# VHH binders against Tetrahedral aminopeptidase 4, part 9

Target 1, 336 residues: Tetrahedral aminopeptidase 4, of Pyrococcus horikoshii (o58468)
Amino acid sequence: MERIVKILREILEIPSPTGYTKEVMSYLEKFLKENEVNFYYTNKGALIAGNHPKPELVVIAHVDTLGAMVKEILPDGHLAFSRIGGLVLPTFEGEYCTIITRKGKKFRGTLLLRNPSAHVNREVGKKERKEENMYIRLDELVEKREDTEKLGIRPGDFIAFDPKFEYVNGFVKSHFLDDKASVAAILDLIIDMKDELEKYPVAFFFSPYEEVGHGGSAGYPPTTKELLVVDMGVVGEGVSGKETAVSIAAKDTTGPYDYDMTNRLIELAEENNIPYVVDVFPYYGSDGSAALRAGWDFRVALIGPGVHASHGMERTHVKGLLATKELIRAYIKWKG

## First folded at step 4 (VHH)

Design e11 (from a08 with L102Y; framework vhh_nb_b201)
Fold by ESMFold2-Fast, scan of step 4:
Structure e11 (fold): chain B 336 residues (1-336), chain A 120 residues (1-120)
Amino acid sequence: as target 1 above (336 residues)
Amino acid sequence: QVQLQESGGGLVQAGGSLRLSCAASGFIFSKYAMGWYRQAPGKEREFVATITRGGSTYYADSVKGRFTISRDNAKNTVYLQMNSLKPEDTAVYYCATYHSGYYWTPSDYWGQGTQVTVSS
């Protein structure tokens, strides 16, 4: 298994639904310390890393994932929930999850349709999957609300779904490749470049609030001129993304990315024989979108590995991960 | 416990030179970036120079070519050699540390400052 895939597997196993990123940030701190990379936290809890005192380029990827939060303890002791981010409910039905209390205690459960037994519910195959008609079945002996309250579970507790990582024939399958795949590419690149990072005017920004639309809204070093967003490319009908290539986004729902920065990325991919595609995303936003809407005067571009079945049971390929890493490297070195 | 103590300030004539020193204690000096800042009366503190743990240096445009920052890890000291001094260099000069390595983050510790006055 390639080192980039080993790193990805490690960070996928750490739950980080938006608002609960301390555990994954602890992994990143240890990684950065072991590789002698300086870092600090912003007020919102983003982690900024790099060894150059005047970074002009910020490379941003997000550590937070889709998830849910306990909304209500139901009369039978099981849980109603509220989604965190654009989680596609049908693709998570039957998934195992961990309920994480605000004191850090963990419980297991499963996302199911309410009244899920086919033998007493003729609608189980037809019912639309909405928060109102689904629930988390808690793996504890509970029969009433008070039983669950005694366990210490309360509304506001986090729900993290199992990633279900698998590596087969170079394919990586898992929930939350969006965007832990990009984080892994950056971490693997840091190992390659650790002895020379000080030479390049770059900082890395590990964002904790992308999936709810405000991760990129604040916290940049004052010297920042360019933002390179590393987030998933899209594989599907009407887009050019491939799991074996890095996607360079020319436009998303926010509008066009910076013309000159995007052209430089294309030129660098061609010069370095990096597998790439240029894409236009119809339904897509990122930390770059958040930065632009917040009024930051940055040139912004977006690249990332092609991901199939985004926001559900995702897949990419190690070739796309490596292509993404190499394009980030080429852009950083071009800035030096 | 952590202390930064500046020295070497004083009164000099325009075109003259001064060497500032900042003696550091209470932390592992070689693991931190060091910087110099200055503040003239009625103005905000401005960046002057920084030196990373690896010895790379960066300067404000106003001092580039005239000032040189250096460090001696064996003595836990950072220096600022100031040449071709101008009246507009008159300020209190502060030594600062950043364990983050970035001079734009809040400094972990500041020295008390040393006055530099350049006569016209």
Scores: ipSAE 0.057, ipTM 0.564, lowest interface PAE 7.1, mean pLDDT 91

Design e13 (from a08 with H99T L102W Y103D W104Y; framework vhh_nb_b201)
Fold by ESMFold2-Fast, scan of step 4:
Structure e13 (fold): chain B 336 residues (1-336), chain A 120 residues (1-120)
Amino acid sequence: as target 1 above (336 residues)
Amino acid sequence: QVQLQESGGGLVQAGGSLRLSCAASGFIFSKYAMGWYRQAPGKEREFVATITRGGSTYYADSVKGRFTISRDNAKNTVYLQMNSLKPEDTAVYYCATYTSGWDYTPSDYWGQGTQVTVSS
């Protein structure tokens, strides 16, 4: 297995629904220490890494994922939930999950339609999937609310879905390639560049709140002038994205990305024969959007590996991961 | 006008090393990505490695960590350093240009190839 894919698999196995990112941050902290990269945490828990004292370029990717939270213990002891982020319920139906209590105890469960047995419910195939008609079936012997309360589960506990990672014929399939794929590309690049990072005015920003829209809102080094967002490209009808290429976004829902920065990325991809596409995303926001709305005076651009079936059961290709890594490398080196 | 000439192949024992070279002429070498492909008897030509005009490198999974591609623009030459050779690496090795640029589709400019035979 490619090193970038091995790193990705390891990160995917660590639950990090938005608001519960300390476990994945601990992995990153250990990784950075092993590679002799300096880091610190912002007050909101973002991890900033780099060896240059005055970074002008921040490369940002997010570690948080879609997920859910326990909303209510139902009369039978199973769980009603509230989504975290834009989780597409039909694509997570039947997924196994881990309920994580506020004291760190973990329980297993499954996301299902209420009354899911086909033999007693003729609407199983037809019913719209929404929070009010679904639930988490807890893998514990419970019959009433009091049973589940005795386990220590309560409203406010996190629910993390299994990633379901598979690597076959160069394809990577998993939940949460948005955006752990970009995190893996950055970490793999750090290994390649660790002996020279101090020469480039760059810092890496591992964002914990992107999926709820405010990860990029604060915490930047004071010397920051440019923000390179590394987040998924989109594969589908009406967009240019390819799983085997890096996407360079010219525009998303919040408007155009920086003209000069975007053109430089295109030029660097051409000069280095990196497989790329230029894209315009119809329904898309990022940590870059959050930074600009928060009043940061940055030039912002966005790149990332093409991902199919975004916000559901996602897929990309190792070629797209490597193309993304190489474009980040080229941009960092150009800034030096 | 475009010419690619491979050399450096030969017979080697499993675990051994070879360095292939490809001398290019008839085009502006520094403007194009260069790559290596191989073809075993009865099989289709497969990708081995590429190096961009900027120096970024990409490898097939089967050779990553064992093979290293490099280029010398002053000499118009691309190299493939092959270490820890396996019998499965036995093939005719071809160098190629990527005149299309970014899509990694090799041009029709191929060399004659150089035979690499790895004995068990």
Scores: ipSAE 0.000, ipTM 0.133, lowest interface PAE 21.5, mean pLDDT 88

Design e15 (from a08 with I28T A33T G54S; framework vhh_nb_b201)
Fold by ESMFold2-Fast, scan of step 4:
Structure e15 (fold): chain B 336 residues (1-336), chain A 120 residues (1-120)
Amino acid sequence: as target 1 above (336 residues)
Amino acid sequence: QVQLQESGGGLVQAGGSLRLSCAASGFTFSKYTMGWYRQAPGKEREFVATITRSGSTYYADSVKGRFTISRDNAKNTVYLQMNSLKPEDTAVYYCATYHSGLYWTPSDYWGQGTQVTVSS
């Protein structure tokens, strides 16, 4: 297995639904220490890493994932939930999950339609999958609210879904390739560049709040001039994305990315024979969108590996992961 | 028992020069990035200059072309040569070392500071 895929598998196994990113950040700290890269935390808990004291380029990827939170303990002791981010419920039905209490205790469960037994519910195949119609079935002997309360579970506890990682014929299948795939590409690049990283005015920003729209809103080094967002490319009808290439986004729903920065990325991909596509995303925002909305005077561009079935049971290819890594490398080196 | 001891501060007229020294002990000096920070009365500490293990140097925009950071690994000492001093350079100057984890924030290892006063 390629090193980039091994790193990806490791970070996918660590639950990090938005608001609960301390465990994945601990992995990143250890990784950065082992590779002699300095880091610090912003007040909001973003992790900024690099060996240059005056970074002008920030390369940002997000560690947080879609997930859920316990909303209510139902009369039978099982759980109603609230989604965190744009989680597509039908694509997560039947997924196993971990309920994580505020004190760190973990419990197992499954996301299901309420009254899910086909033999007593004629609607099981037809009912719309909404929060109100679904629940988390807790893998504990509970019959009433008090039973679950005694376990220490309460509203506000996190729910993290299993990633279901598989690596087959170069394809990587998993929940949360958005955006752990990009994080893995950055980490693999850091290993390659660790001895020369201080030469380049770059910092890496590991964002904890992208999936709820404000990860990129604050915390940048004061010298920042350019933001390179590394987030998934889109594979599907009406877009150019490919799982085997890096996507360079010219525009998303919040408008065009920086013209000069985008053109440089295209030129670098061509000069270095990196598989790439140029794309226009119809329904897409990023940490770059958040930064611009917050009033940061940055040039912003976005690249990332092509991901199929985004926000659901996702797939990409190791070729797309490597293409993304190489384009980040080329841009950092071009900055000088 | 990491210790950083600054010296060389004092009173100087605008346009003058001072050389600050920071003597380090209790760690393998040659393996650490060293830096200078300053804190004016009633303000937060701000970055001034840094020198890496390999000798690469970086400066705050406000001091570029006027200040030079250097190191002597044989003497476990980092220096800050300050030329063309301005009244706005008035501050307590602190020596710092960057250990794993805290590069763009003040390190856990600080000197006690040396006062630099630039009169108009």
Scores: ipSAE 0.005, ipTM 0.330, lowest interface PAE 9.7, mean pLDDT 88

Design e16 (from a08 with Q1E Q3K Q5V A14P A40T E44Q E46D F47L A60G A74T; framework vhh_7sr4_2)
Fold by ESMFold2-Fast, scan of step 4:
Structure e16 (fold): chain B 336 residues (1-336), chain A 120 residues (1-120)
Amino acid sequence: as target 1 above (336 residues)
Amino acid sequence: EVKLVESGGGLVQPGGSLRLSCAASGFIFSKYAMGWYRQTPGKQRDLVATITRGGSTYYGDSVKGRFTISRDNTKNTVYLQMNSLKPEDTAVYYCATYHSGLYWTPSDYWGQGTQVTVSS
């Protein structure tokens, strides 16, 4: 198994639904210390890393994932929930999950349609999957609300879905490749470049709030001029993305990315024979979108590995992960 | 408790030289990266030069080749040798410390500054 895939597997197994990112940040801290990279936390909990005293380029990827939160304990003791981010409910039906209390206790459960037994519900196959008609079935002996309250589960507790990682014939299948795939590419690159990072005016920004639209809104080093967003490319009808290549986004829902920065990325991919595609995303926003909306005067571009079935049961390929890593490397070196 | 005391500023004519010193006390100096910044009235502080715990240096483009930063861990002092001074170098010069080693993070400690004026 490639080192980039091993790193990816490790971070995928750590739950990090938006708002609950301290566990995955602890992994990143240990990783950065082992590789002798300086870091600090912003007030919102973003982790910023780098060895250059005056970074002009920030490379940003997000550690937070789609997930849910306990909304209500139902009369039978099981859980109603509220989604965190744009989680596509039908693609998570039947998935196992971990309920994480605010005191750190963990409980297991499953996302299901309410009244899910086919033998008593004729609508199981037809019912639209919405929050109000689904629930989390708790793997505890509960029959009433008070039973679950005694376990210490409360509204506001996090729900993290299992990633279901599999590595087959170079394909990586998992929930949350958006955006842990990009984080893994950056971490693998840090191992390669750790002895020379001080030479390049770059910092890495591990964002904890992308999936709810404000991860990129604050906390940048004051010398920042350019933001390179590393977030998934799209694979599907009407787009160019490939799982075996890095996507370079020319435009998303929030408009065009920086013209000069985007052209440089294309030129670097061609010069270094990196598998790439140029794409236009119809329904897409990023931490770059958040930064620009917050009023940061940055040039912004976005690249990332092609991901199929985004926001559901996702897939990419190790070739796309490596292509993404090499394009980040090429851009950083070009800045120095 | 912690003190950073800058000295060596003053009035100098264009083309002249000055050596700034920053004497540090109240912390383990050798564990901190050190920097020199400058500020003109109404403008933000600008990074002039840095020196890491290990002695590696970085310079802003406007001063590279003219200024030299150095440190003496036995005297707990960081220096800025300024040569070929220009009117544009006129500013208050500040010493700063970074336990993180990252000059773009909030500084741990700042000095009170020393005025450098380059004029005839």
Scores: ipSAE 0.013, ipTM 0.413, lowest interface PAE 8.4, mean pLDDT 89

Design e17 (from a08, 19 letters changed; framework vhh_lunsekimig_d3)
Fold by ESMFold2-Fast, scan of step 4:
Structure e17 (fold): chain B 336 residues (1-336), chain A 120 residues (1-120)
Amino acid sequence: as target 1 above (336 residues)
Amino acid sequence: EVQLVESGGGVVQPGGSLRLSCAASGFIFSKYALYWYRQAAGIERELIATITRGGSTYYVDSVKGRFTISRDNSENTMYLQMNSLRAEDTGLYYCATYHSGLYWTPSDYWGQGTLVTVSS
């Protein structure tokens, strides 16, 4: 197993639905300490890492994932929920999850259609999958609301879905490759470059609120001029993304990325024989979008590994992870 | 208790040489990159030279080939050898190191500065 895949597997197994990122941040702190990289937290809990005193380039990836939150305890003791981020419900149906109470106690459950038994519900195959039509079946002996209240489960408790990691023939399959794949690429790069990071005016920004649209809104080092967003590329109809390549986004829903940064990334990919595609995303926003909306006067570009079935049961390839890592490296070195 | 103390500044004529020293204490010197900054009158402080933990060096273009940064981990001291000095090299020279702690903003530790004047 490639080291980048091993790192990815480790961070995928740590639940980090948006709002519950302290566990994954603790992993990152340990990683950075072991690799002698300085870091600090912003007030919102973003982790900024780097060894250069005046970073001009920030490389940003997000640690938070799609998930859910307990909305109410149903009369039978099972749970209604509210999605965190743009989670595609049909692709998570039947997935196991962990309910995490505000006091840290954990319970297991499954995301299902309400009244899910096919033998008593003829709508099982055709009912639209919406929050109101689904629930979390709790793996506890509960029959009424009071039973679940006694366990300490309350509205506001987090629900984290299992990643279901598998590594087969170079393919990495898991929920939450968006964006833990990019985090793993950065961490693997830090190991490669740790003895020379202070030479380059770069800092890394591990964002905790991307999936709800404000991770990139604040907290940048005051010397920042460029933001390189590392987030998934898209694989599908009407886009050019490939799981075996790094995607360079020219445009997403919020408009075009910086012309000069994008052209430099393309040139560097060509010069270094890095597998890449240039893409235009029709339904896509990032921490870069959030930074620009918040009024930051940055040049912004976005790259990332091609991910298939985004926001659901995702897949990429180790070749795309490595291509992404090498393009980040090339851009950092070019900025020095 | 991180302390950086610069020495070696002075007045030199154009084309002359000068060697600055930065004595460090209060941290594990060999574990950190070290920096030289220059601040000219009315101008923002500029990063001039960097030396990494592994001894790799970086220079701003205006001093490249003229200045040499070095470190002695056994003496906890960093140096800046300045050759072929120009009038525009005049300024306060600061040594610095970059530290970051949990729950705190990055801390840049600075010396008090040493004045270099290039004039005749």
Scores: ipSAE 0.000, ipTM 0.222, lowest interface PAE 13.7, mean pLDDT 88

Design e18 (framework vhh_6fv0_2)
Fold by ESMFold2-Fast, scan of step 4:
Structure e18 (fold): chain B 336 residues (1-336), chain A 121 residues (1-121)
Amino acid sequence: as target 1 above (336 residues)
Amino acid sequence: QVQLQESGGGLVQPGGSLRLSCAASGFIFSKYAMYWVRQAPEKGLEWVSTITRSGGSTYYKDSVKGRFTVSRDNAKNTLYLQMNSLKPEDAAQYYCATYHSGLYWTPSDYRGQGTQVTVSS
């Protein structure tokens, strides 16, 4: 398996629903130390890495994922939940999950429709999937609320869904390719460039709060002038995205990306024969959107691998991952 | 504890030369890139030069390129900056730096006290 896919598999298996990113950050710390890249944490817990003393370009990708949080212990001891981010419930039905208590204890469960047995519920195939009619079935011997309280589970505990990774015929299928695919591309690039990172005025920003809209709002090095957001491209009707190419976003819901920066990315993709598409996203925001709303005076552009079935059971291709890595490389080298 | 000690600064006439040295201790010197930075009165820190851990690659601020040469001796844990054809605008406090536990724009316990370079006739 390609090294970029191996890295992706490793980070996908580490739970990181928004608000619970310490484990994935620990993986990144180890990776950066092994590759002799300097790093530090911002106050909000973003990890910033780079070896240049005056970074003008920040390359940002987010480590946090969609997930859920325990909202209520139900009368039978099983769990009601609240979604973290825009998780598409039908695409997670039947998925296994880990409940993580605030003391770090872990329990297993499954996301299901309430009263899920077909033999006693005629609506199991027809009912709309909403938080109110779904639950987490806990894999413990519980019959009442007090049983689950004794385990130490309570409202506020995290729920992380299994990624369900598969690599077949060049396709990568998994939950949370948004945005761990981009993180993997950056990490694979760091291995390639580790001995020359000091040459380029770049820092990498691993964001912990993108899925709830404020990951990009603070913490940038004071010399930052440009923000290159690496997040998923979109594959579907009305957009140009392809799983085998890097998407260059000209515009999303929050408006157009920087004209000159976007044109440079297109020119670099063409000059380097990198498979790319230019796209306009109808329902999309990013850490770049958050940075601009927070008042940062940056030029911002966004690229990323094309992802099918975003916010659900996602798929991309190793060719799109590699195209994304190569375009990041080309842009960094152009800055030198 | 990481320590950096600069030396070699002084007063020189325009067109003159100086060789700065930085003695490093408290970390494995050969594992980290090193930087030269400078600060003129009432100005922020300005990056001057970078040398990779092996010494195989060197990088310079455009205004000093061709005039300054950075080098290192990993056996002696020492960083050097050879400054030729000095100009009045090169006058500053010069620091060596390493940021293996932090980045340049954060306060750094790993910068030395600096060495003063004055260029006047």
Scores: ipSAE 0.000, ipTM 0.341, lowest interface PAE 10.8, mean pLDDT 88

Design e19 (framework vhh_7z1x_3)
Fold by ESMFold2-Fast, scan of step 4:
Structure e19 (fold): chain B 336 residues (1-336), chain A 121 residues (1-121)
Amino acid sequence: as target 1 above (336 residues)
Amino acid sequence: QVQLVETGGGLVQPGGSLRLSCTASGFIFSKYAMNWVRQAPGKGLEWLSTITRSGGSTYYADSVKGRFTISRDNAKNTLYLQMNSLQPDDTAVYFCATYHSGLYWTPSDYWGQGTQVTVSS
């Protein structure tokens, strides 16, 4: 298995729903220490890493994932929930999950339609999937609310869904390739560049709040002039994205990305024979959007590996992961 | 009160060596990465070196790599810069400073007053 895929598998297995990112940050901290990269945490818990004293380029990717939170313990002891981020409920139905208490205790469960047995519910195949008619079935012997309270589960506890990682014929299938795929590309690049990283005016920003829209709002080094967002490209009708290429976004919902920065990325992809597409995303925001909305005077561009079935059961290809890594490398080296 | 005090500067011949010291007080020295920076006549601040909290990792600017060595003694709350093969263009005021991450671009809470190093025959 390619090293980039091995890293990706490791970070996918660590639950990191938005608001619960300390465990994945601990992995990143250990990784950076082993590769002799300096880092610090911002007040919101973002991890900023780099060895250059005057970074002008920040490369940002997010570690947080879609998930849920316990909303209510139901009369039978099972759980009502509230989504964290834009989780597409039908694509997560039947997924196994871990309930994580505020004290760190973990319990297992499954996301299901309420009254899910086909033999007593004629609507199981046609009912609209929404929070009010779904629940988490807890894998504990519970029959009433009090039973679950005794386990220590309460409203406000996190729910992390299993990633279901599989690597077959170069394809990577998993929940949360958005955006752990980009994180893995950056980490793999850090290994490649560790002996020369101090030469380039770059810092890496691992964002913990992208899926709720404010990860990119604060915490940048004061010398920052350019923000390169590494987030998934889109594969589907009306877009150019491919799982085997890096997507370069010219525009998303919040408007066009920086003209000069985007053109440089295209030129570098062409010069280095990196598989790429240029794309326009109709329903898309990023940490770059958050930074601009917060008033940061940055030039911003966005690239990332093409991901199929985004916000659900996702897929990409190792070729797209490697293309993304190589374009980040080319841009960093050009800035030197 | 927080203080950083540099000592050990002075006049030295080209090719000579000099050891700078910085004594820290008013904060838990072992919890902070430390830096050396300099300002040459008529120029801005130039970062030279960083040492991590434990002393386990060190980083250097290309201009001084191989000639300067940063070290620390956490028991004595003291930072050092061993300067070898000094050149006339090493003439500057040398400052010790601390940053939250040990990187020059992070906010610095504490700076010393500086010590003058002059490299001249």
Scores: ipSAE 0.005, ipTM 0.268, lowest interface PAE 10.5, mean pLDDT 88

Design e20 (framework vhh_nb_b201)
Fold by ESMFold2-Fast, scan of step 4:
Structure e20 (fold): chain B 336 residues (1-336), chain A 119 residues (1-119)
Amino acid sequence: as target 1 above (336 residues)
Amino acid sequence: QVQLQESGGGLVQAGGSLRLSCAASGFIFSKYAMGWYRQAPGKEREFVATITRGGSTYYADSVKGRFTISRDNAKNTVYLQMNSLKPEDTAVYYCATYHSGLYWTSDYWGQGTQVTVSS
């Protein structure tokens, strides 16, 4: 297993639904300390890392994932929930999850359709999968609301779904490749460049609120001029993305990315023989979108590994992860 | 506690040279980036130069080619060699340390040393 995939597996195993990112940030702190990279936290809890005293380029990727939160304890003791981010419910049906209380206790459960037994429900195959029709079935002996309250579970507790990581024949399958794949590429690159990071005017920004639209809204070093967003490319009908290549986005829902920055990324990919595609995303926002809406005077571009089935049971390829890492490296070195 | 003490400032004629020193105490010097800033009358404090833990150096465009920053870890001292001084270099020069290694997170400042360049 390639080191980039090992790192990815490790961060995927740490639950980080938006709003609950302290555990994954602890992993990143340890990683940065072991590689002698300086870091600090912003007020919102973003982690900024780098050894250059005057960064002009910020490379941003997000650590937070789609998830859910306990909405209410049902009369039978099981849980109603509220989604965090644009989680596609049908693609998570049957997934195991961890309920995390505000005091740190953890419980297991499963995301299911309400009344899911085929032998008593003829609608199980037809019923629309939406929050009101689904629930979290606790792996605890509960029969009434008070039973679950005694466990310490209450509304506001987080629900993190299992990633279901598999690495086979170069393919990486997992929930939350969006955007832990990009984080892994950055971390693997830091190992490669640790002895020379101080030479390049770059900082890395690990964002905790992208999936709810405001991770990129604040916290940038005052010397920042360019933002390179590393977030998934899209694989599907009507787009050019490939799991084996890095996507360079020319435009998303926010509008065109910076013309010169995007062209330089294309030129660097060609000069370094990095597999790439150029794409236009019709339904896509990022931390770069958030930064621009917040009024930051940055040149912004976006790249990332091609991901299939985004926001559900996702897939990419180690070749796309490595292509993404190499394009980030090329851009950083070009800035030096 | 962290202390930074600048020295070596003074009056010099245009085209001349000065060497500033900053003696540091209260922290493990070799693990921190060190820098120099200046503040001219009626202006905001501006960056001049920095030297990282590993010895890489960075300069403001206004001083590139004229100023050289260096460090001596055995003496816990950072230096700023200023050559080809201009009247516009007149300022109070401050030594700073970067606990996090990043210049916008400068943690501690010295008292400053006055540099006056006569025309």
Scores: ipSAE 0.000, ipTM 0.311, lowest interface PAE 11.9, mean pLDDT 88

